# VH-VL binders against Probable molybdenum cofactor guanylyltransferase (mobA), part 3

Target 1, 202 residues: Probable molybdenum cofactor guanylyltransferase (mobA), of Natronomonas pharaonis (q3irt2)
Amino acid sequence: MGERTGVIVAGGQSTRMGDVDKTVVDVAGVPLVRRVANRLLAVVDHLVVNCRRDQQERLAAALEGLSPTFAVDEVPDRGPTAGIMTGLSTVETPYAAVVAADMPYLDPELLEYLFERADSHDAAVPRPEEWFEPLHAVYRPEPMAEACAEALEAADARIITPLSSLDHIVIERDAIVEHGSLRSFESVDTPEDLERARERLS
Key: E = the ipSAE of ESMFold2; O = the ipSAE of OpenDDE; V2 = 0.75 times the mean of E and O plus 0.25 times the DockQ between their complexes.

## First folded at step 1 (VH-VL)

Design b14 (framework fv_belrestotug)
Fold by ESMFold2-Fast, scan of step 1:
Structure b14 (fold): chain C 202 residues (1-202), chain A 121 residues (1-121), chain B 108 residues (1-108)
Amino acid sequence: as target 1 above (202 residues)
Amino acid sequence: QVQLVQSGAEVKKPGASVKVSCKASGYIFTSYYMHWVRQAPGQGLEWMGVINPSGGSTSYAQKFQGRVTLTRDTSTSTVYMELSSLRSEDTAVYYCARWGTTVKTYYFDYWGQGTTVTVSS
Amino acid sequence: EIVLTQSPGTLSLSPGERATLSCRASQSVSKSYLAWYQQKPGQAPRLLIYGASSRATGIPDRFSGSGSGTDFTLTISRLEPEDFAVYYCQQYGSSPITFGGGTKVEIK
């Protein structure tokens, strides 16, 4: 019914695997970020990619044909709060999913459920284990971007500050398991994770 | 207003078990993790474990693994700490403490008043 | 586990004086995961500072925290009678959660 946006946060230090930008690393013939984008686009209408300026050309090549809007970080390495703010500041839909660039098993069914639960709230944030997954959540763009901006102006880059100020709903493990796969949260962090992903997605 | 109210003092024999309760009020019980910390007489603070009140998942310090069990009852907004095979060195004040935020941050913003457990005689 | 070493063990001071308490970690701790607590005899600990430098709700301006990496400091700019207590630092940069051994601030 309504239009939705998906924001991929690709510009952080967590997108490095040694000296390699892991967002464009090949996973069984498809770049990592493209696997995330393909799964995200199953449930959203618009794609925004938050990234560092030095990544933009590589990401444009990896996402060729998907027409992403790039939201470039002016100041690099300010953490996920800054990336979320920059990405969401370009969004014009009522809700947006925010996901990390390194989650190749991103579950569209779970994302659909998060959009449903976010309705009438500022955010729906899953808590599959001991902590929240703010880079696998659905947000009302303006309230979240404003909360992130306020936190950063206070010299506080911690995601805790904006999330705690919002009308957010928590999606606990039981609801996640009922509506999707826990593998949705699995990221590629190590060469071993990469080899496992290549085996699973080949 | 946030309150954590613990059960009363216990005196136990060596080898017995003790179950301490911590009743939460003034906030959404399932939105904040609950930790347990103890303090032996004249000693510092020692972390025992944590429970997610929503799903019931737990994590324990290695020293207590196998002897401590954390549980919760969402209908009464209460968490429980059960410690088995009590020894004299388990004599301490036991505290529940709320994780101070709903995100990945690990300070304790509210504490129960403490429950004195004495293991003797 | 990360070991937190607090120094000095005891500070003997008069009301009106400045107290400076040290907490040193055996390895680097993100400042987001360092907190300070005050404990008075017979009472539960009370949160003073979280994130190394952020004052908790209701905590007076005379309390401040600073530091990063392995070296953290709690400062009480002008001691009041109610400030004589034991102070603990706490980290969660690595599991398990650990506390320092405490610094007792006592009246001279």
Scores: ipSAE 0.000, ipTM 0.445, lowest interface PAE 13.7, mean pLDDT 84

Design d02 (framework fv_daratumumab)
Fold by ESMFold2-Fast, scan of step 1:
Structure d02 (fold): chain C 202 residues (1-202), chain A 123 residues (1-123), chain B 107 residues (1-107)
Amino acid sequence: as target 1 above (202 residues)
Amino acid sequence: EVQLLESGGGLVQPGGSLRLSCAVSGFTFSNYAMSWVRQAPGKGLEWVSAISGSGGSTYYADSVKGRFTISRDNSKNTLYLQMNSLRAEDTAVYFCAKGPYYYDSSGYYFDYWGQGTLVTVSS
Amino acid sequence: EIVLTQSPATLSLSPGERATLSCRASQSVSRYLAWYQQKPGQAPRLLIYDASKRATGIPARFSGSGSGTDFTLTISSLEPEDFAVYYCQQRSNWPYTFGQGTKVEIK
């Protein structure tokens, strides 16, 4: 029962659908980012939102009542490594979950398992298929933020670079399936994804 | 009322081709993955192929990969299975089924099925 | 691929008796296991999903249990319409696979 933080990375290019900021688009009466936040808050005590400066007001409105702490990117579009660094730099709890703003099916049971597996390590990062899911992982804030800062200073924005320098554990597909839903990793990336989410969550 | 209706089955010679159709009504077709599941006479169920709601992703059983092609026309609410290089072991009733798919499952399984269409591969 | 093994192959019972059907997976499928009923000449019907949840319209006499690799479908008191073939199916890993079926037949 220690304090936990959840960090939503909302400032990246992946949150744009053309000219639209998809983080605040309505999904069956609830903004996309609020659906993520509601699921995340089932397992964490504090909410941090990493975002661009231009979206802060919209995100504050969408998350009204949830008391988010905003971690604004000074330089936009530097990739997920920069967003993770900025978000985690505001965290004061021993562990934080880092999730993308476009994952409306985020599974609290899987997040709970990731917190359990991260205990005594710097990170627990799932690998449901071929790729790591760094925006669906649990980190020790300070070691991860420092590793991200070092990678960015070396002009290496690849998320594998900070992960490889940490005491991280990989959560493989079999363990993910045993402890949660693979749908947890499903993102809203296209208008078709959005309409599917609207039907499923109505 | 959800309805799935298969058509296009029949007798075909080994090495031949056949195209199955499944007409769908009662739900928003483009929002759901669709599958083909077959059953050989007197045997169990075998999943054959699946297609995402948008049609952007397709999956095939190893036994049919390279020979069968799943597709859909969301404007016509119709699912298709193009079957090429047919073999005697492809003889089965072919069912159209709603769901599942890797990214499209909502915690649901094959919740609705068509009546099936018989494909017989024989000389 | 994950292999699902159903047992027994055939279960001969009378109406009113309890039926217990087993499905074992070659590796863990967590809770992502469904049960289907198929009557001769008909399409399969979803009975149970996520190991233990009844599908809409399914009578309370049908119940599912289990997790990981060992699953059970129980019919507490067989009705005449329950004599059918039952299939388990997993959606944990691609490709999604079915068991070979258990036939519940009248004695």
Scores: ipSAE 0.000, ipTM 0.426, lowest interface PAE 15.3, mean pLDDT 84

Design d03 (framework fv_daratumumab)
Fold by ESMFold2-Fast, scan of step 1:
Structure d03 (fold): chain C 202 residues (1-202), chain A 121 residues (1-121), chain B 107 residues (1-107)
Amino acid sequence: as target 1 above (202 residues)
Amino acid sequence: EVQLLESGGGLVQPGGSLRLSCAVSGFTFRSYAMSWVRQAPGKGLEWVSAISGSGYSTYYADSVKGRFTISRDNSKNTLYLQMNSLRAEDTAVYFCAKDLRYSSGWYFDYWGQGTLVTVSS
Amino acid sequence: EIVLTQSPATLSLSPGERATLSCRASQSVSSYLAWYQQKPGQAPRLLIYDASNRATGIPARFSGSGSGTDFTLTISSLEPEDFAVYYCQQYSNYPLTFGQGTKVEIK
């Protein structure tokens, strides 16, 4: 009914930041996941964080004051499909934005546009470079969670599989550039990405 | 069935250029990052370059930075490596390798057969 | 860059014997380590990822263990087709790096 949820997918078993949980690393005075959450909360009313059990306490500390609901993966996540399913299964709003925990340049204006385009469809999924961005998209929670569950039951953990079964609208590069920043899709995956983010956001 | 097929290798003189191609089939190319990994004769494996699924993010080993350019054409399911200012030390078999996910820089579940690049006068 | 050092450089064994290969990292790579097998004239083949998970189609005789800086690949009973060069690879940090390889050869 017009209320919106944002789901941050943070529960992957893999990270490229050495011994640290990159979701809580400092980026110019603010934890990485908090930068994502702050930008997401500019356009949504409710925050859900999908995460592993072992990182929940650290994420709660990083997100203190933002009232997150945690959707914990009790079984290790081998890809985003299970994380999206777990996160979206807790959502009670008609639409939810799903974003990765490592996108510190997340553009609220682009997310607003994705919510507008998702109306009356199961999903609005951007394709900035001819590649779908399923961790930067807006979904109807129940159809997407069901599609993810079906893909996992078929032993197909590829995130593109649930998307193919949905009534989805593709948001192409020209529309993205008109309504937001391509930087919205930029992730912090490596120490080099982290140093770049620290410089840009200081 | 996943297949990666490299082409474009050959003999080139120092200072010359070559463009390698890798044609892929059996998976959704645009959904996965790709890398080039090389192996000099009788030596071990050396990572050269990586590109994200969208092509937005590219990464290079220091030894090739500024000389090599990785790119991809997702509409043609083809990965490229443009090699400029070639040196004798660039002589190697160049493998195309499929990354695990859309963001680059993990491990490689499928490899091509490789294409030999020889830089010699 | 993270340097991976494999030992021994060469391991000479007979079929049926246990092979234990080591890979040590110059700094912690957590569990972000893979193992590959390469036979002469062939591309590498993924064996193990995330330090201990066997890739699809890899026989149960191959196992990986370790975390942080010390990793081991074990082949419980060598088959003739297992005589090859084995490489470890870290994916914790760019640049991605490989060990120099351990050659497992017939005694």
Scores: ipSAE 0.000, ipTM 0.447, lowest interface PAE 16.4, mean pLDDT 86

Design d04 (framework fv_daratumumab; at its last look DockQ between E and O 0.03; V2 from the best seeds 0.00; counts 0 for: pae E 18.5 > 2, placed apart)
Fold by ESMFold2-Fast, scan of step 1:
Structure d04 (fold): chain C 202 residues (1-202), chain A 119 residues (1-119), chain B 107 residues (1-107)
Amino acid sequence: as target 1 above (202 residues)
Amino acid sequence: EVQLLESGGGLVQPGGSLRLSCAVSGFTFSSYAMSWVRQAPGKGLEWVSAISGSGGSTYYADSVKGRFTISRDNSKNTLYLQMNSLRAEDTAVYFCAKVGRWLRYFDYWGQGTLVTVSS
Amino acid sequence: EIVLTQSPATLSLSPGERATLSCRASQSVSTYLAWYQQKPGQAPRLLIYDASNRATGIPARFSGSGSGTDFTLTISSLEPEDFAVYYCQQRSNYPPTFGQGTKVEIK
């Protein structure tokens, strides 16, 4: 084991709430992305933020004091596979957690468990319901970044494509509930989600 | 045996500078994040700064950001804290502390070195 | 930042008595809370990590409990060497923060 990195994927289409960048919206006095970063830093040593060029300045302001390394998307809006690839390409540690920028209830205990389960594998990916949560998972950076690059070159942006080529462990619902909170996967997608988060985190 | 030994403390005028050192032994230095934690006379503990095992990431309390710089020399098993633009409120015993990752608990501490900022 | 509030500020007891110290967090820290002991003129010493795990070499009379926002350190029967200041510390959120301390003194 050794040092760990956390990668926040902030550059996707899902970070928009209409015309606003939700990653820097205030949630009970703290920007959304900073809530994610503060929780992520409970279990990692280094912070990488994948983002669009137009977001970098405001993300740097929101994350002031946390020494983020920015991994800027050369071409915006290519989906989460491209964001994961760009973010992981800057990582120098054996394992990295990859999380979305809009998950303010991110559970450090669950992330710790994912790092433990990823040991000796290329990835530990949770499946709390029917679908995988690739933006809430732990990866070996080089194998995952390479798999993502190959999928993008083949014009296949589905995250299942790089995952299927890796030695990955699936973390099912029962294990998640035993080791953490399902709320860890809740994202702020709508104004109603934002109001709920403000109430819960105030 | 794990040992951490701070040095470099002393009396300085407001606006002055000091560099603290922490020499370590008994563990693989480059494998662990390190922190500085301070304690003002008669007061509680305050985390000041942390650095990753490789030295690639550094973190600072808001009260010292822009004035203090944490660094390490893994070839010499030594942690540093460069303190600039010192203020009276920086007066404290400064402890070197070992962690597995910077936000974890502090399992070993040095004896501390006193920094007094006064005219 | 997360604020940790310890109570009481001072606890006056005799050797052999049970000591119960509280630490309350301004928001949930899950189980990511540690306890330290500090004697005059000495560095802090880790007692308990992740709410309830004793650090290496710590006597069984020290125990920790709690989760979320309310935590307790218990010393089942005070020894003369246990009279000291105790601090709680959270590692759940950046930046790491400490409580203001509880002084356990001889009555």
Scores: ipSAE 0.157, ipTM 0.730, lowest interface PAE 5.0, mean pLDDT 90
Fold by OpenDDE, look of step 2:
Structure d04 (fold): chain C 202 residues (1-202), chain A 119 residues (1-119), chain B 107 residues (1-107)
Amino acid sequence: as target 1 above (202 residues)
Amino acid sequence: EVQLLESGGGLVQPGGSLRLSCAVSGFTFSSYAMSWVRQAPGKGLEWVSAISGSGGSTYYADSVKGRFTISRDNSKNTLYLQMNSLRAEDTAVYFCAKVGRWLRYFDYWGQGTLVTVSS
Amino acid sequence: EIVLTQSPATLSLSPGERATLSCRASQSVSTYLAWYQQKPGQAPRLLIYDASNRATGIPARFSGSGSGTDFTLTISSLEPEDFAVYYCQQRSNYPPTFGQGTKVEIK
């Protein structure tokens, strides 16, 4: 088994929580992003955090001691596709898990399964419902980053666009439930979600 | 030691076809993306095409899209470039290049094979 | 695509002298800039990646600097084997693109 990297995409906007960066919000005594990082580090050897320049300092503080590599978006507000591209462009391992910063229930066992299934493919992407979860997936860094770059150049910032161009294996709902939990994909987007997270993780 | 050895170059008429090969050794071939980069006589370097480690994802420069096809056989440690509908401007030394763990960096290059498209 | 412009086109120097090569990008490429060396009839060789990191086996006399749009390759003291053409290359945006090259020749 080769070394693995985890990429946390944290550069998204948190408009539903006002001007506060939800990625560093306290969840039962631990910053949200740190909860994600801790779970991710159960299955990866290296940590990359994609973020905006203005987020870097507070994210660094939130992740103190974990020694993440920051992949900073030079141009802000280009969406998750740009974040994935930037993050993966710094990865030096054969495979990387890409996860959103707002998924505190990330399941390491599911990620482990994704890494296993990604073997010989460019990506392993879960599809728990009718849609994919590309921000909870395992990628070969080069193909995915390149696909993201192409998509962005084509002015199509939808994550599904680069994914569709990759040799990817789809992890369907049954396999997800067998090897993990659907909770893995729940995100903290609203104050109500935050309170729920605080309750669940307390 | 990493080794890349191109073959298949030669003289071909416009509109003709040619298939290049690149035999590699010294690294786990399937773990790395590969690229073709060409250099016209007396000119600079131009990226042509790339293929992911698995072979499932391919990329092309606009100048060759629809005419060239990159592929690989990981069981044979060989990279290929099928070139169809060749043009005079395709005349170049074609280098096989290993893509490093960094996206779009080329950390090892072959000596190249010359493709001449001329009537 | 991102255009990389190298300067000067030709740099004539003597062994032992300091060489400074410039690469300018048409738009920011962050630090995603590589340098290659190519000698006549040979394959290119990676020197620097991510603006300032020396590739494996590259002598310390080679160094890279810069970010955004302006980059520099420096050879602190030219050795006879350093006379060659040098190319910069960006990996920030698809497709990867190269500069037109700078020829370092012996005076």
Scores: ipSAE 0.021, ipTM 0.580, lowest interface PAE 5.7, mean pLDDT 91
Fold by ESMFold2, look of step 2:
Structure d04 (fold): chain C 202 residues (1-202), chain A 119 residues (1-119), chain B 107 residues (1-107)
Amino acid sequence: as target 1 above (202 residues)
Amino acid sequence: EVQLLESGGGLVQPGGSLRLSCAVSGFTFSSYAMSWVRQAPGKGLEWVSAISGSGGSTYYADSVKGRFTISRDNSKNTLYLQMNSLRAEDTAVYFCAKVGRWLRYFDYWGQGTLVTVSS
Amino acid sequence: EIVLTQSPATLSLSPGERATLSCRASQSVSTYLAWYQQKPGQAPRLLIYDASNRATGIPARFSGSGSGTDFTLTISSLEPEDFAVYYCQQRSNYPPTFGQGTKVEIK
């Protein structure tokens, strides 16, 4: 396979809990976003981080030595569709993984499978339960970025709208379990999640 | 090891000013909100102020609003509390506290610095 | 502001006994309640967060329970180092508030 890029979407409302940025919270000695980056870099060659302007310095510190490219949202808080668009606009490889910054159990084997299934299509998107996981997927950068731009222009910020205009493969639960783990989609959203992550990743 | 070390306390007259500092180490300072909590002699704990990791958001107890200013210098790993128009009821030990990621609790505390407001 | 009322004000107990401390909120705080231990001349120490989760390094003899308005801290078998003042604290909305404290003292 050719060179690959991984895009971490670190901006948006889900990364703010009050006035604290959870993407850089310590998880057993390692910032949350760095745990995601380390797992992503097992599968990809280049790292892109989409973020708000106010996060860039902290994320750069948390990712020191990994040489990320930053894709900054100049207009903050336009939702994940905008973050994906901004991140993918910097990608020069044929395919890129797009992952959330709060999924520290990201499964490299599942990502590998998603890259393989995306070949000859615009996207490979998991559907482990009733909802798509567009922030744990592989996309062809230009078609997906264009679809996101179209959705945002139509004032439809739903992340599923870009997928309807793409040639995409859906990866259902049975295939996810066969080629990886459902833990790949677990996020750190609550204090309980964080303590569990600290215990599991020690 | 997380360490929080307050300084700048002392005796000051009513109406005076004082600036507290809290030197921080052992964690990525800019990633966490910080707070000041005080304890008057023989009394319980009272929250005073909080500031976000970036410094972009600040919060104050009604009893100090307009008189106290919380700030931080992330390049020096230092939290500050500027206290103006001090009153006798501001007499307390002032603790620097690290706010946990969820902004619900204070997971690490300094040992405190005493501020006495007296004629 | 949300008022937290702790009871009893003082518990006089011996090492090895069980301590039960109560905290009542004036309105629901969901599970957003923490417990702290403070010894004379020392800073508070976080024991329990989110009503029932032990903070890092806290012994299993400490447990918390409750939701809404009524919360309990239990120390299953008191050790000599457990004689201290205990505070509950909520942060459902600003401002964060603390209970007035329960002193656990050696009998």
Scores: ipSAE 0.000, ipTM 0.431, lowest interface PAE 18.5, mean pLDDT 87
ESMFold2 (binder alone), look of step 2: mean pLDDT 93; pTM 0.945

Design d05 (framework fv_daratumumab)
Fold by ESMFold2-Fast, scan of step 1:
Structure d05 (fold): chain C 202 residues (1-202), chain A 118 residues (1-118), chain B 107 residues (1-107)
Amino acid sequence: as target 1 above (202 residues)
Amino acid sequence: EVQLLESGGGLVQPGGSLRLSCAVSGFTFSTYWMSWVRQAPGKGLEWVSAISGSGGKTYYADSVKGRFTISRDNSKNTLYLQMNSLRAEDTAVYFCAKEGYKYGLDYWGQGTLVTVSS
Amino acid sequence: EIVLTQSPATLSLSPGERATLSCRASQSVGSYLAWYQQKPGQAPRLLIYDASNRATGIPARFSGSGSGTDFTLTISSLEPEDFAVYYCQQRYNWPLTFGQGTKVEIK
């Protein structure tokens, strides 16, 4: 019986890479989203991919063999709060890790630590600097999905809004450095980031 | 919660020395890069110096190399800028600033005025 | 050092109008560019980091875009409190450098 789910939030537009869907761009022979999924699956039993409907076929091809469950956004471009809500609404395990589709250096050791810290709480959310990393966190699916729904109904799309209503634990920089790599939070957003990732992961 | 407060500014004659301090609260000081940024009257922002969280790495603008020294005391949550051989062109408001996620300077003090003149 | 050139030097606009501010780098800085707002007598405030990410508490009317050498800050509809000087800053390489600023002033 699998106890953990990983949710990849992939529905965002990649304006800094032109009209290219960055989630499926090649990074040293492997699509970006597949690098994230491979690292995530080192610590979870089930994979959920939140995406726009127009991405589903491309993401299914990139993730072939990994048996993802797709959680398609009915209304696209509502931001990460809506993506988290949609993704977590399909989860049947007690806890789920939620990660962005553009983090190819995702650290399984850090994710293990986040699952441990989330135990008996609604969420474990890292704060490596002053900013929370809600797309690199572990949540109880139902409380978080409900909090996201309430925030969206109030027209408050800021991710901090649902988080503030939960029994969440903050994982500060010192604990992150002790239990994993800060590189885990590094995303591929620009063509320069992509070239750097290709060099590092080749 | 996060606060940065500069002190130590004042009037000093050319060739003189001055030490600026920045008292910090509301975050784990030892883990973040800190910078000094200055602004001459009616002019734009000019980065002066930066120091790593541990104090192990320092960087300086060419205009101040050899004259200014950035340092920190992590036990006192305080950033310093030792300014020697001061020139009229060093006249400016000096801000301390904290480096945040992905390198933006996310919090700034209110600044302290340094005037180099007779 | 990397030189950042902002244009225009001054924008004279009315409340409700859209402001578009440009920052051009002398060499590629990737996405390692931030935007700051400064009001008279105040410290700068971070608006945008990593080219397009809004800092905490910054209203949705502020947006950043661009990569490499060409960057834009857009204020979709100017509020009275938005009339200020705006600076871009690169974090790609040492020394850190700022643009010379764009003043957004009321017409």
Scores: ipSAE 0.000, ipTM 0.421, lowest interface PAE 18.5, mean pLDDT 87

Design d06 (framework fv_daratumumab)
Fold by ESMFold2-Fast, scan of step 1:
Structure d06 (fold): chain C 202 residues (1-202), chain A 123 residues (1-123), chain B 107 residues (1-107)
Amino acid sequence: as target 1 above (202 residues)
Amino acid sequence: EVQLLESGGGLVQPGGSLRLSCAVSGFTFSSYGMSWVRQAPGKGLEWVSAISYSGGSTYYADSVKGRFTISRDNSKNTLYLQMNSLRAEDTAVYFCARDYYGSGSYYKPFDYWGQGTLVTVSS
Amino acid sequence: EIVLTQSPATLSLSPGERATLSCRASQSVSSYLAWYQQKPGQAPRLLIYDASNRATGIPARFSGSGSGTDFTLTISSLEPEDFAVYYCQQRSDWPLTFGQGTKVEIK
């Protein structure tokens, strides 16, 4: 397979804890987003970070040495559909993994499997428990970015809308368990999640 | 374009059963989770139950757990709520609502609602 | 379960005035908070999702803000059609919960 890109979606309301940008919060000595990036870079060649403009300097500091390409949202807080579109629009590889910035247990082996399953399709999207995980999936950049643009033009910012229009393959729970860890989908959303992550990753 | 239409409400005696239906059109039903939300006369909104897009995952409010069963038939674009062992406090207008919930994803929780169907539990 | 507390219970204002409605969560819901408007005899209508994103067709006078446990819905200048009951809802954890509602009524 050719070169691969990983896109981290770091912008939006879900990355804030009050006034704090949780993407750069320290998790046992390493910023949250850097833990995600380190795991992602085990299986991809290029790193793209989608973010709000106010986050760019902090994210550049947190990711120092990893040569990220920033895909900045000109209009903040439009949801991950807009973030995915912005991020994927800069990608030049045949496939890209799209992950959320708050998944510190991201499993490189599962991502490798998703790249393999996405071959010849527009997307490989996991479904560990019945809910799709579109911010933990592999996409053909152009078809996905176009589907996202179309959904946003129709004023439908829900991530499910572009996914439903693509030739996607669903990776069910049994295949996920066989090829990776369900912990890969675990996100840090609350202060309690953060303390648990600090304990686990110490 | 998008329409949700509830049916099956009515008067039922305490301890009785009733099945509500919600017929949908104007969108790909199998791509969305769905919920039931109720509202007792003069009271606020109370979430009752949710079902994933495929029907494999279901969730219930503690007040209805063990008595109500949510289900769906994607081939018929229809959502169901089977209500057993009905109590006076289950008296409410029952709304179906379109939903989607995914880890780390933005969503529009309950962006479309039906008009509601009244369930009255009384002798 | 996460309890949402709305304040005030009733807000009596005149057209043209600013309305500020509060919703407080018993524990952090991150940004997974929506606002709905309900008029008598009607189904609720989505106004705001993910704390601050305005739903399709919702006028610019409606805005949402906040994260964690403290959220606000603001109507910058009340129109006659805005007198209704407003509910917040969290989607951070199961079971899903709504606030008890704030009634915005004409003075």
Scores: ipSAE 0.000, ipTM 0.451, lowest interface PAE 13.2, mean pLDDT 85

